# VH-VL binders against Probable Rho-GTPase-activating protein 6 (rga6), part 35

Target 1, 235 residues: Probable Rho-GTPase-activating protein 6 (rga6), of Schizosaccharomyces pombe (o43027r312to546)
Amino acid sequence: TNLCKFTFPTPECAPPSLLLPHIFAQCVHFLSLNALHVPGIFRISGSGPVIKAITEYFYSPPHFWLDETSEIFKRIGFPSYIDIAAVLKRYIMLLPGGLFTHKDILNLLVPLYVDSSRVKVPIDIRNEMAALCFSQIDSYVRFSILCSLLALLHQIATRTQELENGMENTKDSTLMKPEALGIIFGPLLLGNSSTDLSKSCPSGNVNDLMRFETEKARVEAKIVEGLIIHWPEVL
Key: E = the ipSAE of ESMFold2; O = the ipSAE of OpenDDE; V2 = 0.75 times the mean of E and O plus 0.25 times the DockQ between their complexes.

## First folded at step 21 (VH-VL; framework fv_gevokizumab)

Design e4 (from e1 with light chain L96Y; at its last fold request DockQ between E and O 0.53; V2 from the best seeds 0.00; counts 0 for: pae E 3.2 > 2)
Fold by ESMFold2, look of step 22:
Structure e4 (fold): chain C 235 residues (1-235), chain A 123 residues (1-123), chain B 107 residues (1-107)
Amino acid sequence: as target 1 above (235 residues)
Amino acid sequence: QVQLQESGPGLVKPSQTLSLTCSFSGFSLSTSGVGVGWIRQPSGKGLEWLALIYWDDDKRYNPSLKSRLTISKDTSKNQVSLKITSVTAADTAVYFCARSLVYWDYPGDFDYWGQGTLVTVSS
Amino acid sequence: DIQMTQSTSSLSASVGDRVTITCRASQSISSYLSWYQQKPGKAVKLLIYAASSLQSGVPSRFSGSGSGTDYTLTISSLQQEDFATYFCQQYDSWPYTFGQGTKLEIK
């Protein structure tokens, strides 16, 4: 099939023996080894033709890993880090129902990672509760995608902090901080929730309903930011 | 439509307790996710958040003033009250009440405000 | 406490001008930032929430932008009714804090 056994390149950053879609595994492996420092990764658009070519060529293996010797790259050139990140991002964004498919998982994560939430959970209990939430994902493939994605995003965030510690002025940095990554990947937390707008706002006021939907994306971004920052503590 | 209006004593002597009432219409504190807060503004100065009360009686106070503040609600009258004990001249300000909604368990800003009421603390 | 700084306390402009008002947070507030308009004797009005989203009923000449620590309110073509004081507020963390205000006056 199009699944493969996967070990994250930095073994302490993810559980062993993950099960990933072939194309996803190749992108994560390549980016983890080669692209932790790339300015604007996941923010900057890749080349549409290159992204399409990668997706079509690696749909099923004869090419298990991206490398410069693959025949396709003689025609189109080896893809940039941005192109490979775009393939990974596209895969995540097109998952049916998003990465977390059940709304109860989102409700459990809000009090753990939103600093201003009305209930604050002690740090030592937070990690245990987060781990329990993730262990309840009933698709091992989705669990594997979550673990490998968060491991990669955590590595990028860590590398960004290391590089910015050497900078005099970080205001103009184009490196990807956890906040920026959270904004990009936040909408992936809750799939197919937009169809019930009348149930998302207890007041039922139309103007309030529209704001509730706008604020949902911000909450999802904040949760993903927190997951990226605290990922090693959840493992 | 949503409207809020503050009422207060206008003039208060130092060391007394300042009592303020917010009367509102167009929404109810019985509705889940609804809150009402208090903000003040000394003359010619910036705004300072004081307190919030939510529909479920959950309360938040500015830590710098918490020992002197008491917020309460009367849901049946559509009213929220604020008391500030042991007032000094530093408490002279225009006092506003405003609505705050909770969005997916995240407390929001203040989407509707009253016109404000001036309170002067003077001997 | 997150300090919110509006470095300009007063700004003069003419009707029709494009006006920019800035607000800086002492730490990242993740776009949990609002802009308010205050006129003497009137209720404060919410203009922008979530850094860039227009509140219902606010004219489209108002816009917000920014991320992290640096945020901007822009009025694309200033109208007579827009002369007022403008405040930013963060709602990322307790306690809620406001900028010092920027008074927009007729030049």
Scores: ipSAE 0.413, ipTM 0.727, lowest interface PAE 2.7, mean pLDDT 83
Fold by OpenDDE, look of step 22:
Structure e4 (fold): chain C 235 residues (1-235), chain A 123 residues (1-123), chain B 107 residues (1-107)
Amino acid sequence: as target 1 above (235 residues)
Amino acid sequence: QVQLQESGPGLVKPSQTLSLTCSFSGFSLSTSGVGVGWIRQPSGKGLEWLALIYWDDDKRYNPSLKSRLTISKDTSKNQVSLKITSVTAADTAVYFCARSLVYWDYPGDFDYWGQGTLVTVSS
Amino acid sequence: DIQMTQSTSSLSASVGDRVTITCRASQSISSYLSWYQQKPGKAVKLLIYAASSLQSGVPSRFSGSGSGTDYTLTISSLQQEDFATYFCQQYDSWPYTFGQGTKLEIK
């Protein structure tokens, strides 16, 4: 896949220069500018045919920026924000080895973001340690993907908060709060970080293993939730 | 099969120390990730978490009662003990012990409970 | 401390009814919520963990939902054996805290 130099629209949320696949960069860029307020983004399924068409288009040069005239839009029409988000999510899902390739990354992050854990870490130290964890990513492309994604998610979370603050009497449960985003992207980003679940489960029986998987997903969600909320300070 | 059973004195006088024992089977407190906790329930009231002890002898206490609580374990006997000092009528309750599992270093809830033992504080 | 509030202390229902019990946390608990069933003379039983996951051995008529601060236990079709007291508990933060309970009684 062709890579491009990417600058996130809000410099405070990402490094000044990232290297991203074109399709990823364009999706992040477009969503950052246009879809921060979209209810259910990343949660609602997109159109399979649309997602496929977009994906195929970006794998077939030349690649065009989404804010420019694109042949794909002529063919399929303008995709929804949900579709674009779905493309982004799918890309992450299909990324070999995930974003966090280090097998111990979850173990490193758990004590930082799980307050009910046996270890409590001050916020400032947590942020620094989280940044160090990210340094374990040996691929600059993966690092760039992670940074750009978390930047986007942070923006969505921030926008959600702003909208809620403006709504004194009605909490819209469809808005993508950090918790909701964490639930989606926690397992997606961290789910492949453990190789042997049986060793981590105290009893090893099937029922406990099932629960272990569920709770692991919750822990992953909480970590990513924390990263989303505090991303500018982690960066 | 996981089972827990509480035992206690039934009656304790004010200012004395209440000693409770939880005997369990079907699991070991030597197993990594295993914890045993105490919860109490006054009559007609809700549940109150008291303390938790882990396989590695790490302990957690309810902050409101920490100064009066001591939790300990005897792994060889599959027992966990709780002591409450300087008891008052407010400590009259059914006391439960329950198993807690740590999932990926995250403390869990309580998946198995004993039937509870009633302790009455009275002169 | 996180306060857990079950707004309904008692609820009357009939066999076959759909029953809903609510629990609210004073702050977000990130779905680290469990539901318990308590019957006199019996051990407390875990029903739901992680807000929506059914504990092994629990009938499928029980379900949990919610996020953030608001959570719900639902019994789709109430059975005779379901008349009991139900408690929610957060295990997001120390100290762990419980709701005050909802007693489900026969109408």
Scores: ipSAE 0.588, ipTM 0.842, lowest interface PAE 1.1, mean pLDDT 89
ESMFold2, look of step 21: ipSAE 0.392; ipTM 0.714
ESMFold2 (binder alone), look of step 21: mean pLDDT 89; pTM 0.908
OpenDDE, look of step 21: ipSAE 0.430; ipTM 0.775
ESMFold2 (binder alone), look of step 22: mean pLDDT 89; pTM 0.910
ESMFold2, fold request of step 25: ipSAE 0.308, 0.309, 0.253; ipTM 0.673, 0.672, 0.681
ESMFold2 (binder alone), fold request of step 25: mean pLDDT 90, 90, 90; pTM 0.921, 0.925, 0.923
OpenDDE, fold request of step 25: ipSAE 0.430, 0.349, 0.331; ipTM 0.762, 0.742, 0.731

Design e5 (from e1 with light chain S28G S31N S53T; at its last look DockQ between E and O 0.55; V2 from the best seeds 0.00; counts 0 for: pae E 3.8 > 2)
Fold by OpenDDE, look of step 21:
Structure e5 (fold): chain C 235 residues (1-235), chain A 123 residues (1-123), chain B 107 residues (1-107)
Amino acid sequence: as target 1 above (235 residues)
Amino acid sequence: QVQLQESGPGLVKPSQTLSLTCSFSGFSLSTSGVGVGWIRQPSGKGLEWLALIYWDDDKRYNPSLKSRLTISKDTSKNQVSLKITSVTAADTAVYFCARSLVYWDYPGDFDYWGQGTLVTVSS
Amino acid sequence: DIQMTQSTSSLSASVGDRVTITCRASQGISNYLSWYQQKPGKAVKLLIYAASTLQSGVPSRFSGSGSGTDYTLTISSLQQEDFATYFCQQYDSWPLTFGQGTKLEIK
């Protein structure tokens, strides 16, 4: 995977420069500029063929960049915002080892974000502790991907909030609130964390295991929701 | 098969201590992720969570009743006990015990319930 | 405390009807919501957990939906055995709290 230097347009949300795979850089950049307000972004499925084509394009050197003149678009047409988001999401899903490579990262993050009524952690301490968890990522590329993604998600969340503030009726379920984004990206970011399910599942029963997985996903969602909301302070 | 059964005195006088016992089978409180809670329901009213005890002997109480509640477990007997002190007529209810599957030290809901035991507080 | 409100205390319906029961939380509960069925003389039964996940053994005619503060239990085609009281419960925050219940009665 070829890397490119990526500068996030919002310094408060990401380091000044990141090393990202080209596909990440382009997707994040594109979405940051064009798709912050798109309803259902990351939730609505994109075109399978388009996603596949774009993914394959980037896996086939010397294709490192897409623009309006790229041959691929003559073949498959221009992707929608949803398609680009889907490509990014798929690439994250396919990333070997995930973004959080530390096996205990979930356990470290759970007390910070899941139940604040149980353990009262001051927000500044929580953010600092979260940052420390991020420091466990030993790959700068993964770190960069994570930062760029969370920055983007934060921007989307912020934009969503702005839109809601302007609406009389905030019941638009199509808006990508932090909660919704957390549901999507929680498992994607944290799901690869090694968990001894046999020890964590009360009975080892299939039904209990399924429930465990469901709850785990919810926990992951809540964690990522928190990270999205507080990302500038975590960074 | 998971089963829970509540037992209590049926009738308690005001100011006395109500003691309840939940006997269960099909699971163990020695297993990580397992909790047993108490919920009560006054006649014609909704459900009120009272307390929850975890496999590691951690306990949670409803804050509104915390000062009067004591939950404990006997893992070897597959029993959970609840004591409520200084009872009044307001404590008249059907008392349920239920299993909770908790994950990541997070509260769970209740997937198996007992049939409940009626406790009446009366002079 | 998070207040759980079931605005409808009782609902009359007929066999075969589509029935919807709503539950509202006083604050966001992040889909940490369960639905229960209560029948006289029987143990309370868990129907749905995590807002939309069907408990094992529960008929597929039951479904849950919602997010944030608003949640719904739906019975697609009401059966005779479905006449009961239904409760929602949040487990997002302590203390655990239940809705007041919705009694589904035969019309």
Scores: ipSAE 0.059, ipTM 0.649, lowest interface PAE 3.2, mean pLDDT 87
Fold by ESMFold2, look of step 21:
Structure e5 (fold): chain C 235 residues (1-235), chain A 123 residues (1-123), chain B 107 residues (1-107)
Amino acid sequence: as target 1 above (235 residues)
Amino acid sequence: QVQLQESGPGLVKPSQTLSLTCSFSGFSLSTSGVGVGWIRQPSGKGLEWLALIYWDDDKRYNPSLKSRLTISKDTSKNQVSLKITSVTAADTAVYFCARSLVYWDYPGDFDYWGQGTLVTVSS
Amino acid sequence: DIQMTQSTSSLSASVGDRVTITCRASQGISNYLSWYQQKPGKAVKLLIYAASTLQSGVPSRFSGSGSGTDYTLTISSLQQEDFATYFCQQYDSWPLTFGQGTKLEIK
């Protein structure tokens, strides 16, 4: 009941006529048009009370759009771009069963993006194989969430590159590169595919388990980094 | 607990093959995510990675030395071996073996090291 | 190949000092960097992995930081047992490469 048809503002970055939850669509739309340049977006924590208020507001009748005149913003003030990004992250985190309900999605993507020497296939063909993997996603809503999110992250990464090309010292930059976005979204998108502790633990040692989960997060981050970089080509 | 120990010939003549063995305990190379690698250090110099072998027998070599290196494992003996062919004085170093933990057999670091064994190449 | 540079080859400090050792990569390594301690006659010891994660059993006075190409190891209050050579290593890409080392000498 809370779904809407959505067209991503930059049509080359996503399929047309996606089907998104209203709150997700509002966040993606707003950020894609207004927030591609925001330092620390998705990295910096938003305000917990603001995030909760926005989340609750858009599930209640009547439906509203994110604009300065909406009544909720008289209560909380207009949210920052960081607050809206946090709402989007929270939505993904709370998806029942995660975005990818196929338990092997991580292992399907590893040979395509993380070690190109194990897959001796040109990047264009690897992107086509990734697209086939994503066509197996079990719901159009989950597919729409993936497409709209990666379109947004690709735009942020592209805008970051444009802005940093004008900088003399990118070491001080707080803009979000594909590497940083991969670190944030890798575990968020792919982390629910992990097995129980006994199946994922190499030796049963707690320290080895912690190291194994750290290395798993590394793989998740590199996959998502690659998807962000090459997203229009994957479509 | 996790321990690794190198053994080697001590002295090798130029042009011969250097053979090293890493014996370890406290873990198994049959366990998913486990690898064992070799690193060397010439006297007073930095560390140079040589090779790494994973639980699934995937092998990685330093490309500058690849034509001379062979790494292998014997899981039943908890051993990993390294051979370096056609040695010269430049191969004189302390040789270390070390464990790596990874999710996939990708580049990793080394969480436990042996004490090292000195190998001298001289006529 | 990713070159790892430790610009300081030796460093003198006193017990109680705060010490910082730096390591620079020739390209971004996405925080896939480890710090090692090497003492004469002892096995090399992993201190920090993933740029900032403390290895189990390592004293809390050791910490790591950095991103992109620039990384640091910090010892907040130097102890006599911290006299050693410190190496960084990247594990972002093959081949694995190490910095040339920084020898920490107690004054």
Scores: ipSAE 0.328, ipTM 0.695, lowest interface PAE 3.8, mean pLDDT 83
ESMFold2 (binder alone), look of step 21: mean pLDDT 91; pTM 0.937

Design e6 (from e1 with heavy chain L101M; at its last look DockQ between E and O 0.64; V2 from the best seeds 0.00; counts 0 for: pae E 3.7 > 2)
Fold by ESMFold2, look of step 21:
Structure e6 (fold): chain C 235 residues (1-235), chain A 123 residues (1-123), chain B 107 residues (1-107)
Amino acid sequence: as target 1 above (235 residues)
Amino acid sequence: QVQLQESGPGLVKPSQTLSLTCSFSGFSLSTSGVGVGWIRQPSGKGLEWLALIYWDDDKRYNPSLKSRLTISKDTSKNQVSLKITSVTAADTAVYFCARSMVYWDYPGDFDYWGQGTLVTVSS
Amino acid sequence: DIQMTQSTSSLSASVGDRVTITCRASQSISSYLSWYQQKPGKAVKLLIYAASSLQSGVPSRFSGSGSGTDYTLTISSLQQEDFATYFCQQYDSWPLTFGQGTKLEIK
């Protein structure tokens, strides 16, 4: 058995009784409790050998990789917060078909989270329509991954704001704001969605296609930034 | 191959209506995502966006001038027109038209511009 | 309305210099920013879009950077043909707004 029941430590941020892969649940739980303050989390690369060891050796219970008595960590070192964050990213990247299977997920989300969209959606309707989009995820495990991840990212963003309120110069902060997390997770969460390039670039011109892909990445980042900021309100 | 060219009256008297035409080639306003906009520049000054019209006839106006502006298109002629009513000396400027591509249904920049046409408002 | 400010109206430089031109938005524009080059008697030319993406046909000595409210256009080694007026434009929200321009002059 590689799935486990999961309750996010902050109940307001996620539905109860989620169903997660064991290693994903362990990483989310650990980071939620211990690593909301870590500079460069998800941005900085982790140790390749440690990340590989976690993903291959400790995928299933009863292995709790947080125990320093494990022989492999004596040889390659105990995981840092950065290593554990990299495991989460890798897990999402390797999901077959990604988190979303809806063909036009980006077109559904643009009006909801890109404020300058030509199609306007009032704020009170936005949260209900976002929840409807997520209810169409075809797997409860994928739904649970999304909910637990966004809960974690929302907590990191909230903690970052708290810590920066005490800083003299927030422009030099290495803490992870929603904008930075959106840049990292935008392509990761939304980059696999199907898009009709011919609709947006009928000419087929290479320069227009390059511009289209550049703007796609920016839309993905903006949507995920908005989801992180407003996550408790969606639920 | 994308080219735009402005045409206008050159000289117009105060209180009259200024009419401008943008003629373009190398693209069509029937193409999804395509828009054409107008920008002006008073002599030695900065740029001011005026209006934008999209392939689907969606129109956007600078709010500071909206009551005086009318933008329209003729897709079959590859033309976009701008009218500015009740002109004053403050409307003396070089007027540019420019193409804007909308990739993800939000505003864009202007990737191809015309050479500009000078309009002077003088009695 | 988002106001775009280019604090330097005129900048003097020599061929070969590294030149930076700054643009500040009155609120975060999330890298929805373009840079343009204007020469007398020529069509305005798009140089940079999305704050840092180089438009096709633009020399690699041009680069853009910045985030949030603060953005920079850099010319790594100034050439004779680069003496022009440069302006930024945000496309984050309506209405579209431009900086007032920075004129790059010889010497």
Scores: ipSAE 0.287, ipTM 0.691, lowest interface PAE 3.7, mean pLDDT 82
Fold by OpenDDE, look of step 21:
Structure e6 (fold): chain C 235 residues (1-235), chain A 123 residues (1-123), chain B 107 residues (1-107)
Amino acid sequence: as target 1 above (235 residues)
Amino acid sequence: QVQLQESGPGLVKPSQTLSLTCSFSGFSLSTSGVGVGWIRQPSGKGLEWLALIYWDDDKRYNPSLKSRLTISKDTSKNQVSLKITSVTAADTAVYFCARSMVYWDYPGDFDYWGQGTLVTVSS
Amino acid sequence: DIQMTQSTSSLSASVGDRVTITCRASQSISSYLSWYQQKPGKAVKLLIYAASSLQSGVPSRFSGSGSGTDYTLTISSLQQEDFATYFCQQYDSWPLTFGQGTKLEIK
């Protein structure tokens, strides 16, 4: 739970200084430098034992930093890029209350990124409105985490696009496009937003509720996809 | 049990107005999130979405046919109606009505369909 | 408009076969895709929604997969009652659009 000052390497994607938990900062830092092109990053499951070990390491003071000389690596070996990504993902998942603490944040974001054919919001206005939604985050730490994460995801998406552009006619499905990242992080970032599902579900029956949840996840994915794509303009 | 049934004239002359009615049961258009749409299928061809009406009387039309389409609902009768003006031979098709569920103000797919009614446009 | 393309208009298979039907969108539809089964004289049946979610009451031999622009419907072991026309539909954007359909016929 110790915080560190983190400077994101790409100023366009994040504030110059963020306060992050050490585990988060190191994961983001590592991934930003080394894992932007890794196929299946955040999609492929990491090693459970490795993830657990790293997590426990950071929860056990005075441990706050990992390097090549860290004792933990003698025990568990060096983690893969996938493992580090998995640690980050797990950390986000375990955050109490999620990153978006406002209960209506999903409702606020839905019209911005979902079904744009119904309501056409200019991109600039959409970005401003999204930023406004982000301003509802009361915790600077959560805000910092969100910014750093979206910055990283944006970088991954950008790198993916660059790789695709260089590959004529090769659809590498393993590359983490914004859509794929959205699918993963949509529910993680927005899933804890308290929505009265019973009121939102038309019939209230189990089957419809299941569909509702499925579609909700898709909506969340779409939102995060949009945020990833347009993150520098949202920030 | 959700059921939908289409009714139409069977035969319509060119330039006339085609009127279709969808009668349904097992759900209500007074329920939030419920929509009813029309889809048609010419013989041997694919499906074409025509229009959709929601519980709140919001309406969506296929842009290619918007000028000729009018969808309406009678919630009390559990009916949805579609009118197509100035019909031509190209409007000959099986017409389906189907239920659509809206989630988060997003158009849903069609989870229940009628059996369809054939409409032939001929002189 | 988003064009939905089912490149295979007809497919012949035998009972017990694994069958795959493909659907391609002209642009990404973010998994807002449904698969339907159509039989003559019967109501169209929803099989899969959200690209990969099985509709209630649909046999588990049906599955959907895909993302972005490319989607597939798979029948793991074809049954006699599965001979029908299958079509995809996107609901990502207005207007709603359907594939042209793939008729699955008995070999």
Scores: ipSAE 0.197, ipTM 0.704, lowest interface PAE 2.0, mean pLDDT 87
ESMFold2 (binder alone), look of step 21: mean pLDDT 91; pTM 0.940

